# VH-VL binders against Counting factor-associated protein A (cfaA), part 25

Target 1, 212 residues: Counting factor-associated protein A (cfaA), of Dictyostelium discoideum (Social amoeba) (q54z64)
Amino acid sequence: QFISIQKYDFSGNCKNSSDSASSFEASSESAAICMQNDLLSGIVTNEGVCLIFNEVPTTFIISTKGDYIVRSIYDINDNNCQGGIIENKAIEIDECFVECADDYHGSTYLFSTETSLNYPSNTFMEISYNGECDGQWKTSFNYLQYYIVNKCNVAHEIETHTFSVGCNSTSSWVSEYAGEVCTVEPTVTTSYPIVDNCGDLDNSNFIDYCNI
Below, E stands for the ipSAE of ESMFold2; O stands for the ipSAE of ESMFold2 at other seeds; V2 stands for 0.75 times the mean of E and O plus 0.25 times the DockQ between their complexes.

## First folded at step 9 (VH-VL; framework fv_libivirumab)

Design Bl34 (from B02t with light chain D39Y; at its last look DockQ between E and O 0.57; V2 from the best seeds 0.00; counts 0 for: grease 19.9 > 18.9)
Fold by ESMFold2 at other seeds, look of step 9:
Structure Bl34 (fold): chain C 212 residues (1-212), chain A 122 residues (1-122), chain B 112 residues (1-112)
Amino acid sequence: as target 1 above (212 residues)
Amino acid sequence: QVQLVESGGGVVRPGRSLRLSCAASGFTFSNYAINWVRQAPGKGLEWVAIIWYDGSNKYYRDSVKGRFTISRDDSKNTLYLQMNSLRTEDTAVYYCAKGGYSYGYKYYFDYWGLGTTVTVSS
Amino acid sequence: DIVMTQSPLSLSVTPGEPASISCRSSQSLLHRNGYTYLYWYLQKPGHSPQLLIYLGSYRASGVPDRFSGSGSGTEYTLKISRVEAEDVGVYYCMQALQTPLTFGQGTKLEIK
């Protein structure tokens, strides 16, 4: 019913000289390889919901047999996924995909399906839901993005820096570090208030949630 | 071919009102957030307002909040800016700009109109 | 509000030579999703602004590879490896991390 996309830390070796021009790979591996690493963030979504994945408007649908997921990719400015599909990709369920940024840096993703809504504790969550703007997001849920608190991430396209996410009941923050490891004191921390935005007349709603 | 054509500019006295329009073509207007951006004579660019694709979220710069209203009519592929209580500092070329997407915090402009000039002077 | 500060505000470059424009933000433009919400625009004489670079370093469609964006934290750079006559105009950086969206003051590039 639900599609779960989990992003794990990368500890493998992207040093295969043939792929240096590509920012991602289509190869798949067993789920156990992803789950050897720390979970960093993820998405839980219903089928057919228009969302942004890797900065591109996307829908995900589970195959008829339930053994793979179809990702439909839309124009980067197609906020409703109502335009023409640029590309369809088949994604194996319960297999680990590696996306490389350079020889030593990348991300791994695990796509799975779930019969109930599940997400980890110790997360900062950004949630989309329909209906009444009353904070009861679980019953009218579209999709959510979650970020594991206090986990080290590598920034896209600026990979000399790392960052971590934190939150409490009133704020979230991003802490940046001047190296490849988040053990050095942050160089800057940027704080944001918790979002609770309503659409006009109970339309589409967005809420942040610090699940600590 | 994406096109954005602004209209409704003119010369007015302080305290008066103007309504700007932006006619859109070459894309599915209802899929996109649309913005107003202005440029005072001899100055740089200044963002004014954004309206999301479904009209549910609108954001304004502080200096125009309460005076300007952004709106859209998807059946006419047209963006509007109602400018009330105009001040001399509102004098600028006003551009409509296509871009941004429905998720908050991510506003950018891939196509711009040619602009319409608003002059507010005594 | 995030303040964007450009330098230099004007530069004159011999054709074929490189150019570099700096932009500094009053806070980091890195989002928790790992992307940096920094954009570069060029306004050519007599034209509307056009997008050159999005998300810090990605070239917009049709932009020549002599243009490159880089930077992190609060400091960003647009480089033109070999300036051509068609590159004349005013360059703006912009942040799109939060409202109000804000631009740098502009950098006017001229050919010597």
Scores: ipSAE 0.553, ipTM 0.772, lowest interface PAE 1.6, mean pLDDT 82
Fold by ESMFold2, look of step 9:
Structure Bl34 (fold): chain C 212 residues (1-212), chain A 122 residues (1-122), chain B 112 residues (1-112)
Amino acid sequence: as target 1 above (212 residues)
Amino acid sequence: QVQLVESGGGVVRPGRSLRLSCAASGFTFSNYAINWVRQAPGKGLEWVAIIWYDGSNKYYRDSVKGRFTISRDDSKNTLYLQMNSLRTEDTAVYYCAKGGYSYGYKYYFDYWGLGTTVTVSS
Amino acid sequence: DIVMTQSPLSLSVTPGEPASISCRSSQSLLHRNGYTYLYWYLQKPGHSPQLLIYLGSYRASGVPDRFSGSGSGTEYTLKISRVEAEDVGVYYCMQALQTPLTFGQGTKLEIK
């Protein structure tokens, strides 16, 4: 089974969430809404794979009864998830929720399980896989991260601005916008070549894929 | 509680070699990438090299490639920097620093040692 | 390589007054995941560097809230709302978007 993590446009309200929260629950005082048209990005991963989620090393496993997902959090520089678990969080399957960064910022997520590998079209994908570095990632895949192409995102900064992701067969790019919406003309666009990277990894290969 | 202690610095002439050591304690050394960062006298900080937790991936700044070798001995909780063919521009305080960067993951240095001084002069 | 350029290279501040340090990168440090991979370090006289700000705006553990980071695109700023005597030292910005990891030249802050 695979764990699917979908990130949506932020919904809800973090303004009154400054007090102590429970160790296994995201702080939220309003119902989160996960509309498919609001999907921004996602992760598809096997259980127990070490990956970076919200900028901290993390593993996910499905509970013994299959009714929730356990997120295990590691030290911020533990890029192999071998330094001992700092915290475990229980995440309900198929329940939209908000994880707050501060009173005005958060992320909206939906966690689910899947029996086959699924990911949206019109995405830029970053894939981690094991074994021979031959581009045959589906047979040895660890996890993948995908970003919906040409979708407006809000950056994680105290100075509000927006960005979008694009790609083609040879490159990907990030376009930044000064306002709260992605306007006609970006202020900055940064381009990157499509990566097929071996030997730079923790026993893993990485490949970019523009799934248009 | 986290402690990084560099040693092996000294004064040498150009073309000679030195080996720096960094003894680590207060954390599980084998779980982390470790770096060398240097600072020339009166100058800013300059990243030198990183080695990953399993020793399989090593990266160097261009100016030291082929001359410096980073390594680790997890049984001794020790990081090494073998510096061959030393040049006057290698003169600096050398720090070991816990943490680092890899493709797809972005980390910062959360703990630094006190540094060891390398002087390359004729 | 991403070049990091700081300004000013030195500044003198009256205790209790604000200070501002700028850092410019040769390309955007915004990653497609929405985070900006910019870091600020303080090296106090006679000490090794210590982390102040990570990911552009987040304070490291134990850092007072008078320190704040901001920025967008290729321009970033560290602000100290009320400078104290303990803030003396050299401030460095660093990018961690790609290797080689690179630092700005440093900004020396002193009390006048």
Scores: ipSAE 0.604, ipTM 0.803, lowest interface PAE 1.6, mean pLDDT 83
ESMFold2 (binder alone), look of step 9: mean pLDDT 91; pTM 0.936

Design Bmdv (from B02t with heavy chain K98R F109M Y111V; at its last fold request DockQ between E and O 0.64; V2 from the best seeds 0.60)
Fold by ESMFold2, look of step 9:
Structure Bmdv (fold): chain C 212 residues (1-212), chain A 122 residues (1-122), chain B 112 residues (1-112)
Amino acid sequence: as target 1 above (212 residues)
Amino acid sequence: QVQLVESGGGVVRPGRSLRLSCAASGFTFSNYAINWVRQAPGKGLEWVAIIWYDGSNKYYRDSVKGRFTISRDDSKNTLYLQMNSLRTEDTAVYYCARGGYSYGYKYYMDVWGLGTTVTVSS
Amino acid sequence: DIVMTQSPLSLSVTPGEPASISCRSSQSLLHRNGYTYLDWYLQKPGHSPQLLIYLGSYRASGVPDRFSGSGSGTEYTLKISRVEAEDVGVYYCMQALQTPLTFGQGTKLEIK
């Protein structure tokens, strides 16, 4: 089984002004509150895989009774999550989790478990997998990160700045907009080639996939 | 507590080779990506190379690609930079710096060594 | 390669007064995950570089709150609200979005 993390657009108000610690004051609410808003991106991962969640090395495991997910947090540069856990957090399955950056900016997440590998259409995907670097990532993947294409996102900045993700068979791009809404014309668009990168020992392989 | 110590610098003529070492202590070396960064006399910082925590991926600046090889020996907690075909523009203090992730290449270099000096002159 | 350009290249500041250092990138440092991959480093005289700010605005461990980072798109700013004598050194911005990693030219901060 797999852990699914869905990130939704935030429309709310965080209490008591924000700082770097405000994300720990997040609240849990029913899944319906998350799903009132647009799905922006997400992660599908196996249990115990070391990945980056909100720029912090993290593992997720499903509790022995299957009723919650344990997030274990590691030091910022602990690439394989072996340097010791600095914090554990229990996350309720199928409940909306809010993480605040300041009074009016944050992210909402929905954590769930799934018996098969599922991910939305119209996404740009970044996939980590091990073993032979043959592009057959579905059977050996560690985790995947997906981004809904052509959907407006808020960047992590003090002056609100927005962006959208796009892709085709050869490239992906990030389009940025000056204001709080993704307008017709981006101020800048940055393009990237589709990644298919092999580790020296068929380890830490990465592949991009434009799923449109 | 956490520290990196470079060694192996020296004075050499152009076209020769040197091998730099970076000894790590106070942390689990095998968990971290490590970089080489250099600084020519009176100049700014210049990134040279990175090796991922598991050794699976290596990246180099263009001016050293094919001449320099980054490697690691996790059993000895040591990072290496083999520098072949040295040029006068390689003259610099070389630092090792801890940081970086497997995918998404996050390169916040949070721990730096003291540096070792390489001088390439004819 | 992403070119990083700092301004000013040097500045002299009266102790207790604010300082501001600008950094421009030749392309956006915003990643599709919503984070901006810009770091600030300080190299004090006679020392190796030290991380000050990462991801545009996050202070590294032990960095005083009088240091702050901000910016968007291709322009970024490091601010020191009240300069102290220990802040003397060369400040570098660095982009961490893609290899090759690239630094700005450095900004030398001195007292007076």
Scores: ipSAE 0.644, ipTM 0.826, lowest interface PAE 1.4, mean pLDDT 85
Fold by ESMFold2 at other seeds, look of step 11:
Structure Bmdv (fold): chain C 212 residues (1-212), chain A 122 residues (1-122), chain B 112 residues (1-112)
Amino acid sequence: as target 1 above (212 residues)
Amino acid sequence: QVQLVESGGGVVRPGRSLRLSCAASGFTFSNYAINWVRQAPGKGLEWVAIIWYDGSNKYYRDSVKGRFTISRDDSKNTLYLQMNSLRTEDTAVYYCARGGYSYGYKYYMDVWGLGTTVTVSS
Amino acid sequence: DIVMTQSPLSLSVTPGEPASISCRSSQSLLHRNGYTYLDWYLQKPGHSPQLLIYLGSYRASGVPDRFSGSGSGTEYTLKISRVEAEDVGVYYCMQALQTPLTFGQGTKLEIK
């Protein structure tokens, strides 16, 4: 089984919910809405894989009865998730919730489980995998992150501005926009080559993939 | 309590080699990425190299690539920098600094050593 | 390589007054995950560097709330709302978006 983590356009209200970052406790007044049209990005991971989620090393495991997902949070520099768990949070499966940064800003998530590997079309993907570069990453991947292309996102915390992600067969890019809405003309666009590293001297095992 | 201590600096002639060590204490060394950062006399900070917690990824600034090798020995809680073919422009105080890697994730350098001085002169 | 350019190169500030240090990057430090990969460090006279701010605006442990970070696009600012004598030293911005990690040239803060 795989764990799917989907991030949506922020919906709801974080006011007066200082700890509404709790996965279980999204209030009905701030009830999150996870409509497919609002999907921005996501992660598909195997259970127990150490990955970075919301700035911290994290593992996800499906509970014994299969009725929730356990998010285990590790020390910020514990990149192998073996130094000890700082905090566990239980996350309800198939229930949309909000994690708040402040009264008016947060992230909206949906966690689910899947028996087969699924990810949306029209995405830029970053795939972490083990083993030799035989082109069969789907059978050996640790986790993947995807970003819906040409979708307007709000940047975190440094100021209110927006951005979108794009890609083609040779490049990916991030386009930034003034203000709270992605307008027609970006103010800055930053391009990156598509990376296909296969255990070079520095042992990088990541693939970029433009899934258009 | 959390501590990094560099050693192995000295005065050497151009073209020679030095091996720097960084001894870690007060934390589980094998869980952390470690950097080398240098500072030439009277100048600013310059990142040199990083090694990930498991040694799986190593990155270097271009001017030292092929000459310097970063490595770690987790059984000794020690980071190393093997510096070959030294040049006068390598003269600096060398710091080891805990944390960070660049593949889309942010790990700040939160613990720094006191530095060890490398002088490369004729 | 991402080039980081700081201004001013030096500041002289009366205690209790605000200070502001600018940092410009040769490309945006915004990652597609929505976070901005900019750090600020302080090197006090005779000491090794210490982390002040990470991800553009997050305060490191033990850093007073008079320090704040902000930015947009390729321009970033460290503000000190009320300068104290202990704030003397050289301030560096650093990008952590990609290797090689790169620092600005530093801004020396002095008390008048």
Scores: ipSAE 0.578, ipTM 0.799, lowest interface PAE 1.7, mean pLDDT 83
ESMFold2 (binder alone), look of step 9: mean pLDDT 92; pTM 0.946
ESMFold2 at other seeds, look of step 9: ipSAE 0.548; ipTM 0.790
ESMFold2, look of step 10: ipSAE 0.586; ipTM 0.801
ESMFold2 (binder alone), look of step 10: mean pLDDT 92; pTM 0.947
ESMFold2 at other seeds, look of step 10: ipSAE 0.567; ipTM 0.795
ESMFold2, look of step 11: ipSAE 0.611; ipTM 0.797
ESMFold2 (binder alone), look of step 11: mean pLDDT 92; pTM 0.946
ESMFold2, fold request of step 12: ipSAE 0.592, 0.443, 0.558; ipTM 0.806, 0.759, 0.794
ESMFold2 (binder alone), fold request of step 12: mean pLDDT 91, 92, 91; pTM 0.944, 0.948, 0.946
ESMFold2 at other seeds, fold request of step 12: ipSAE 0.564, 0.572, 0.437; ipTM 0.794, 0.798, 0.751

Design C8a (from C8 with heavy chain Y101S; at its last look DockQ between E and O 0.50; V2 from the best seeds 0.54)
Fold by ESMFold2 at other seeds, look of step 9:
Structure C8a (fold): chain C 212 residues (1-212), chain A 123 residues (1-123), chain B 112 residues (1-112)
Amino acid sequence: as target 1 above (212 residues)
Amino acid sequence: QVQLVESGGGVVRPGRSLRLSCAASGFTFSNYAINWVRQAPGKGLEWVAIIWYDGSNKYYRDSVKGRFTISRDDSKNTLYLQMNSLRTEDTAVYYCAKGGSTYGFRSYYFDYWGLGTTVTVSS
Amino acid sequence: DIVMTQSPLSLSVTPGEPASISCRSSQSLLHRNGYTYLDWYLQKPGHSPQLLIYLGSYRASGVPDRFSGSGSGTEYTLKISRVEAEDVGVYYCMQALQTPLTFGQGTKLEIK
């Protein structure tokens, strides 16, 4: 089975958190909201994979127990999940929750399980996979990261406030906007070619896909 | 408590080889991407190479591709840089630097650095 | 390659006064995940580099509050609110958005 991690427009309030470095907190009383129109990005991976999120600098493994998804939290420096588990956080499957980085910053997530591989349309996707470099990643992928195209996002912890992701058959791009919402005209757009790289003996295979 | 100790530097003529080592302690070596960064005398910092926590991905600056090979032995907590076909431009202090992430193939900060080992390539 | 350009390359500051160092990148360092991949390092005379700021504005463990990072687009700034004698050295910005990882040329800070 697959683990789906979806990131939504931030909701709730991280002010007066009980721990100023509490990036591990489950859903708060600020009532996280995970509406499909608010979906920004997501990851699809397999159970038991050691995960590290840049947004919330933590290392964890996701597993299931009945109707719960259990995040087994490791030391932030334990990038292989080989040390002792610091904390287990149980989240009901399909429960929306907030992770806070500090009093002013957080992310809204929805964790779920699926028996088949699913991901939204209208996305730019980055896939890491092993085995033969033939583009047939669905049977051997390590993870799939996707970003909703033409959706306004808020940037983290620097003066750039909003951005959107776009793609076509040859390129992907990030457009940045002044202010709290994405205006019609970006201030800067950075373009990247679509990647299809074979990893050979030393590296994983990587493929980009514009799923329009 | 975290320590990175480089060794294997020396003085060699152009075209020769050297093997640098970086001995790590005070942290779980197998959990981290490790980098080589160099600094020519009187010059700035220059990234050389990275190897991911499990050796799954290795990347090099263009000027050393095909000549240098980064590797790791997690059983010995040791990072290596095999430097072949050395040029005078490779003269520098070489640092190993601990990366902070294994998710994705990039390292986004170097939180601990060794003291460096000096490589001098001259005829 | 992403080119990182620092200014000034040299700075002389009276103790207790503020200092500001700029870093410009040849492209935006904002990633699709919403983070900006810019770090700052200090190399004190005779020492190896040490991390000051990561991901644009986060202070590394043990770094005093008088250091702060900011910036947007392709322009980034390291500020020291009150320079002290221990701040002498060469400051480098670095982008970690893509390989090859690249540093600015360095800014040498000295006390007058």
Scores: ipSAE 0.532, ipTM 0.764, lowest interface PAE 1.8, mean pLDDT 80
Fold by ESMFold2, look of step 9:
Formats: sequence, C-alpha cells, structure tokens
Structure C8a (fold): chain C 212 residues (1-212), chain A 123 residues (1-123), chain B 112 residues (1-112)
Amino acid sequence: as target 1 above (212 residues)
Amino acid sequence: QVQLVESGGGVVRPGRSLRLSCAASGFTFSNYAINWVRQAPGKGLEWVAIIWYDGSNKYYRDSVKGRFTISRDDSKNTLYLQMNSLRTEDTAVYYCAKGGSTYGFRSYYFDYWGLGTTVTVSS
Amino acid sequence: DIVMTQSPLSLSVTPGEPASISCRSSQSLLHRNGYTYLDWYLQKPGHSPQLLIYLGSYRASGVPDRFSGSGSGTEYTLKISRVEAEDVGVYYCMQALQTPLTFGQGTKLEIK
C-alpha cells in the first residue's frame, strides 16, 4: 500500500491563518478544492520511508485503522530521520486542504492511499530505489517525486515569480517568469542533465526519468 | 549544545600530508552530513568537501579531488580530512560545519560551525 | 560551477539606518520544487561564520527579524532594516543548490 501526496494550484484563502509566513507546512484552511487540471506535482511513497517534504525530513505512516496518515517531522538536516521526531501531524485521507505561506499564498494538497504504483504521464520524475544499480527501480521502489511538465507553478518564497518544468530524454529544465502567471516569456531557463546515481550503503539508488 | 572542535593543523612543506580531525558533540553525529570549509588568509570562504550520514557518499571541490579524503568515525563522533600532496594554495583556516544534503545535491544548510584549525603550507 | 558575485564588497552604515547587500548567481537557484537554494552567512570579526538566512528568506534560529532575504532567478538581496553595532562583519551568500558549493566574495559591513 502506497501513500500518494498530490500538490495542486492554490486558489484558497489563508487570511487569519497561524504564523504561516515562517512555516513550510504549518496549517490547513477550509474550503479547499483539488481539481485534476490543477495538479502540479506529487510524491508516491511507501510507509516509513525517510524523505524530504517541503524541505523538512519526514516520514509518513498510515494509521492502524487506515483512516488517516501520520506525518512525522524531523530536524531540517536529519536526512535519515533518526534524530527523533519533533512533531506528528494527523492528515485526513482523501480530504483536500491548504498549507499557507502567507495571507494570500499557499499550497493545496490531497493525501490518499493506493494499492498499486501510479503516477501521471507528462512528468519529470525523481526516483529512489534499492538493490542493484541497474535502473530496475519499480521492483525495489522507495519513493518518487513527480512534476507535471509545462505546468505553471508559483515559487514558494512568498512569491512574485512563477515557473514551469520541462524535460526530454537527456535533460530537465526549469523556466522562470517574472509575473504571477506564466503567460510572460521566461526570464531565465536553467537546464540539468538526467541524473543516475548509485548509492554505496543499503544499495540505495536515485534516477531521473522523463515520462513523456 | 552543538559543538565542533577542529584539530590537527600545522605548518608543513609542499608535497607532504596532514590529517585534520573534527570532534563533534551535542547532537547525534551519525544522523548528519558534515563538511569542511576553508578560508585562506584575508580571503573568503571556500567549500572543500562533504560526507553524508551514510559515510560513503563523499563530494569534493575539483582542486582537492584525488588529494583529499573526507571520512568519519561515528563511534567516536569524529570527522577527518586526510590531505595529501599539499600545495601552498591549500594554506587556510579549515572549519568543520554541520549540514546535510538531499537527493539531487540540494538543501545545504551549515547551521553550526567549529572554531577552525590553521594549515600553513610553505617551503 | 555556479559563480556567486556580491555587491558592494564593502559597506559603511550609520547605526539605525538600513543596509542592503546584493548577490548574483551565474544560474538560477530556483529548484523545480519551488524553493530557492540560497544561504546567507555572517562572519563577525574574530569569529567563525554563522548562518543567517536559508532557502532565500528563512531566518535561522536566533536571528533577529531586522534581517530579511529576498530575490528570485539570479538576483538576491539581504536587507538589514536597522543596522546595529553587533552587525559588523563580513556577509557571504552561498548557493545551496548543487556541488561544488560556492560562496560570494563577501561584503564587509562597518559602522561609520
């Protein structure tokens, strides 16, 4: 059983939220809507895997009854999730919610569980897997992060800028735009080669994949 | 509280070797990446190397690659830098700094630094 | 390698007045996850460096709110709303996106 985390374009209201300007993922607000056309990116993970969620080391576990997900939060540099849990958060399954950056900006999320490994087409993917470093990631999968290609995103830094992600078989790139929508021609585009890194311990491997 | 204490600096001739140590306390050393950063006299900061918490993922700046080896002993909470084939341009104060990396070599935050140890390479 | 260029390299400020330090990168530090990987450090005279700002705008623990970071793309700014005597030292930006990690040249801030 997998945990699916989907991030959607924000259109909600963050007025009177807690101190969200200083937090990566502090609070949810009501009335969020998660429409599939608004999907920007996501994570698919097994339970208990240490990963980075909103730049904070995190594990996710499905509750005993299967009716909610527990997010455990670790120190910002604790990249193996062994330094003790700072905070636990209960997350409703299949319930769309907002995490605020400030009064007018945030991110909309949907957490769900899945019985099979699913991810959208037209994505750039970053994948963690175990075992031999042979590219056969589906059989030893830990988690993956995906980004919808050519979709307009708002940059997180209490933002006046937007960006989109692209890729092909040899490269990925990020295109930035000066305005709050991606209708303005990009101001800068940065390209990266496709990554294929082999780990030394526990045979942990990382691979990029352009799923076009 | 977090503490990082460097040692092993000194004066050596070019072509010789030196081993630096960084003793860590106040945090669970085995959970964190640790870095070496250096500062030549009167100059700015220059990152040298990182070792991840898994002990085997190591990255170096190009000018030291093949000459320097970063390592860690988690049972002693100690970081090491073995410096071989030293050159005069390696003269600097060497700091150890606590901070990690994430998939794609991102998220480098050096939240705690040591006091530094001085390495002088001169003929 | 990502080259980081700071300006000004030296700054003299009257206490209580604002200060602004700029940093430019040779490529964008915005990652596809929406975060900007730029740190700011302060090295006070006779001390080792200390983290001020990470991810472009987030203050490290114990850093006063008179320090703020902003910017996107290849241009970044550290602002001090009211300079205090304790703020004297050399300020460095560092790109935190990829190895080799690289620092700007430093900006020396002095009280006049």
Scores: ipSAE 0.560, ipTM 0.800, lowest interface PAE 1.9, mean pLDDT 84
ESMFold2 (binder alone), look of step 9: mean pLDDT 92; pTM 0.951

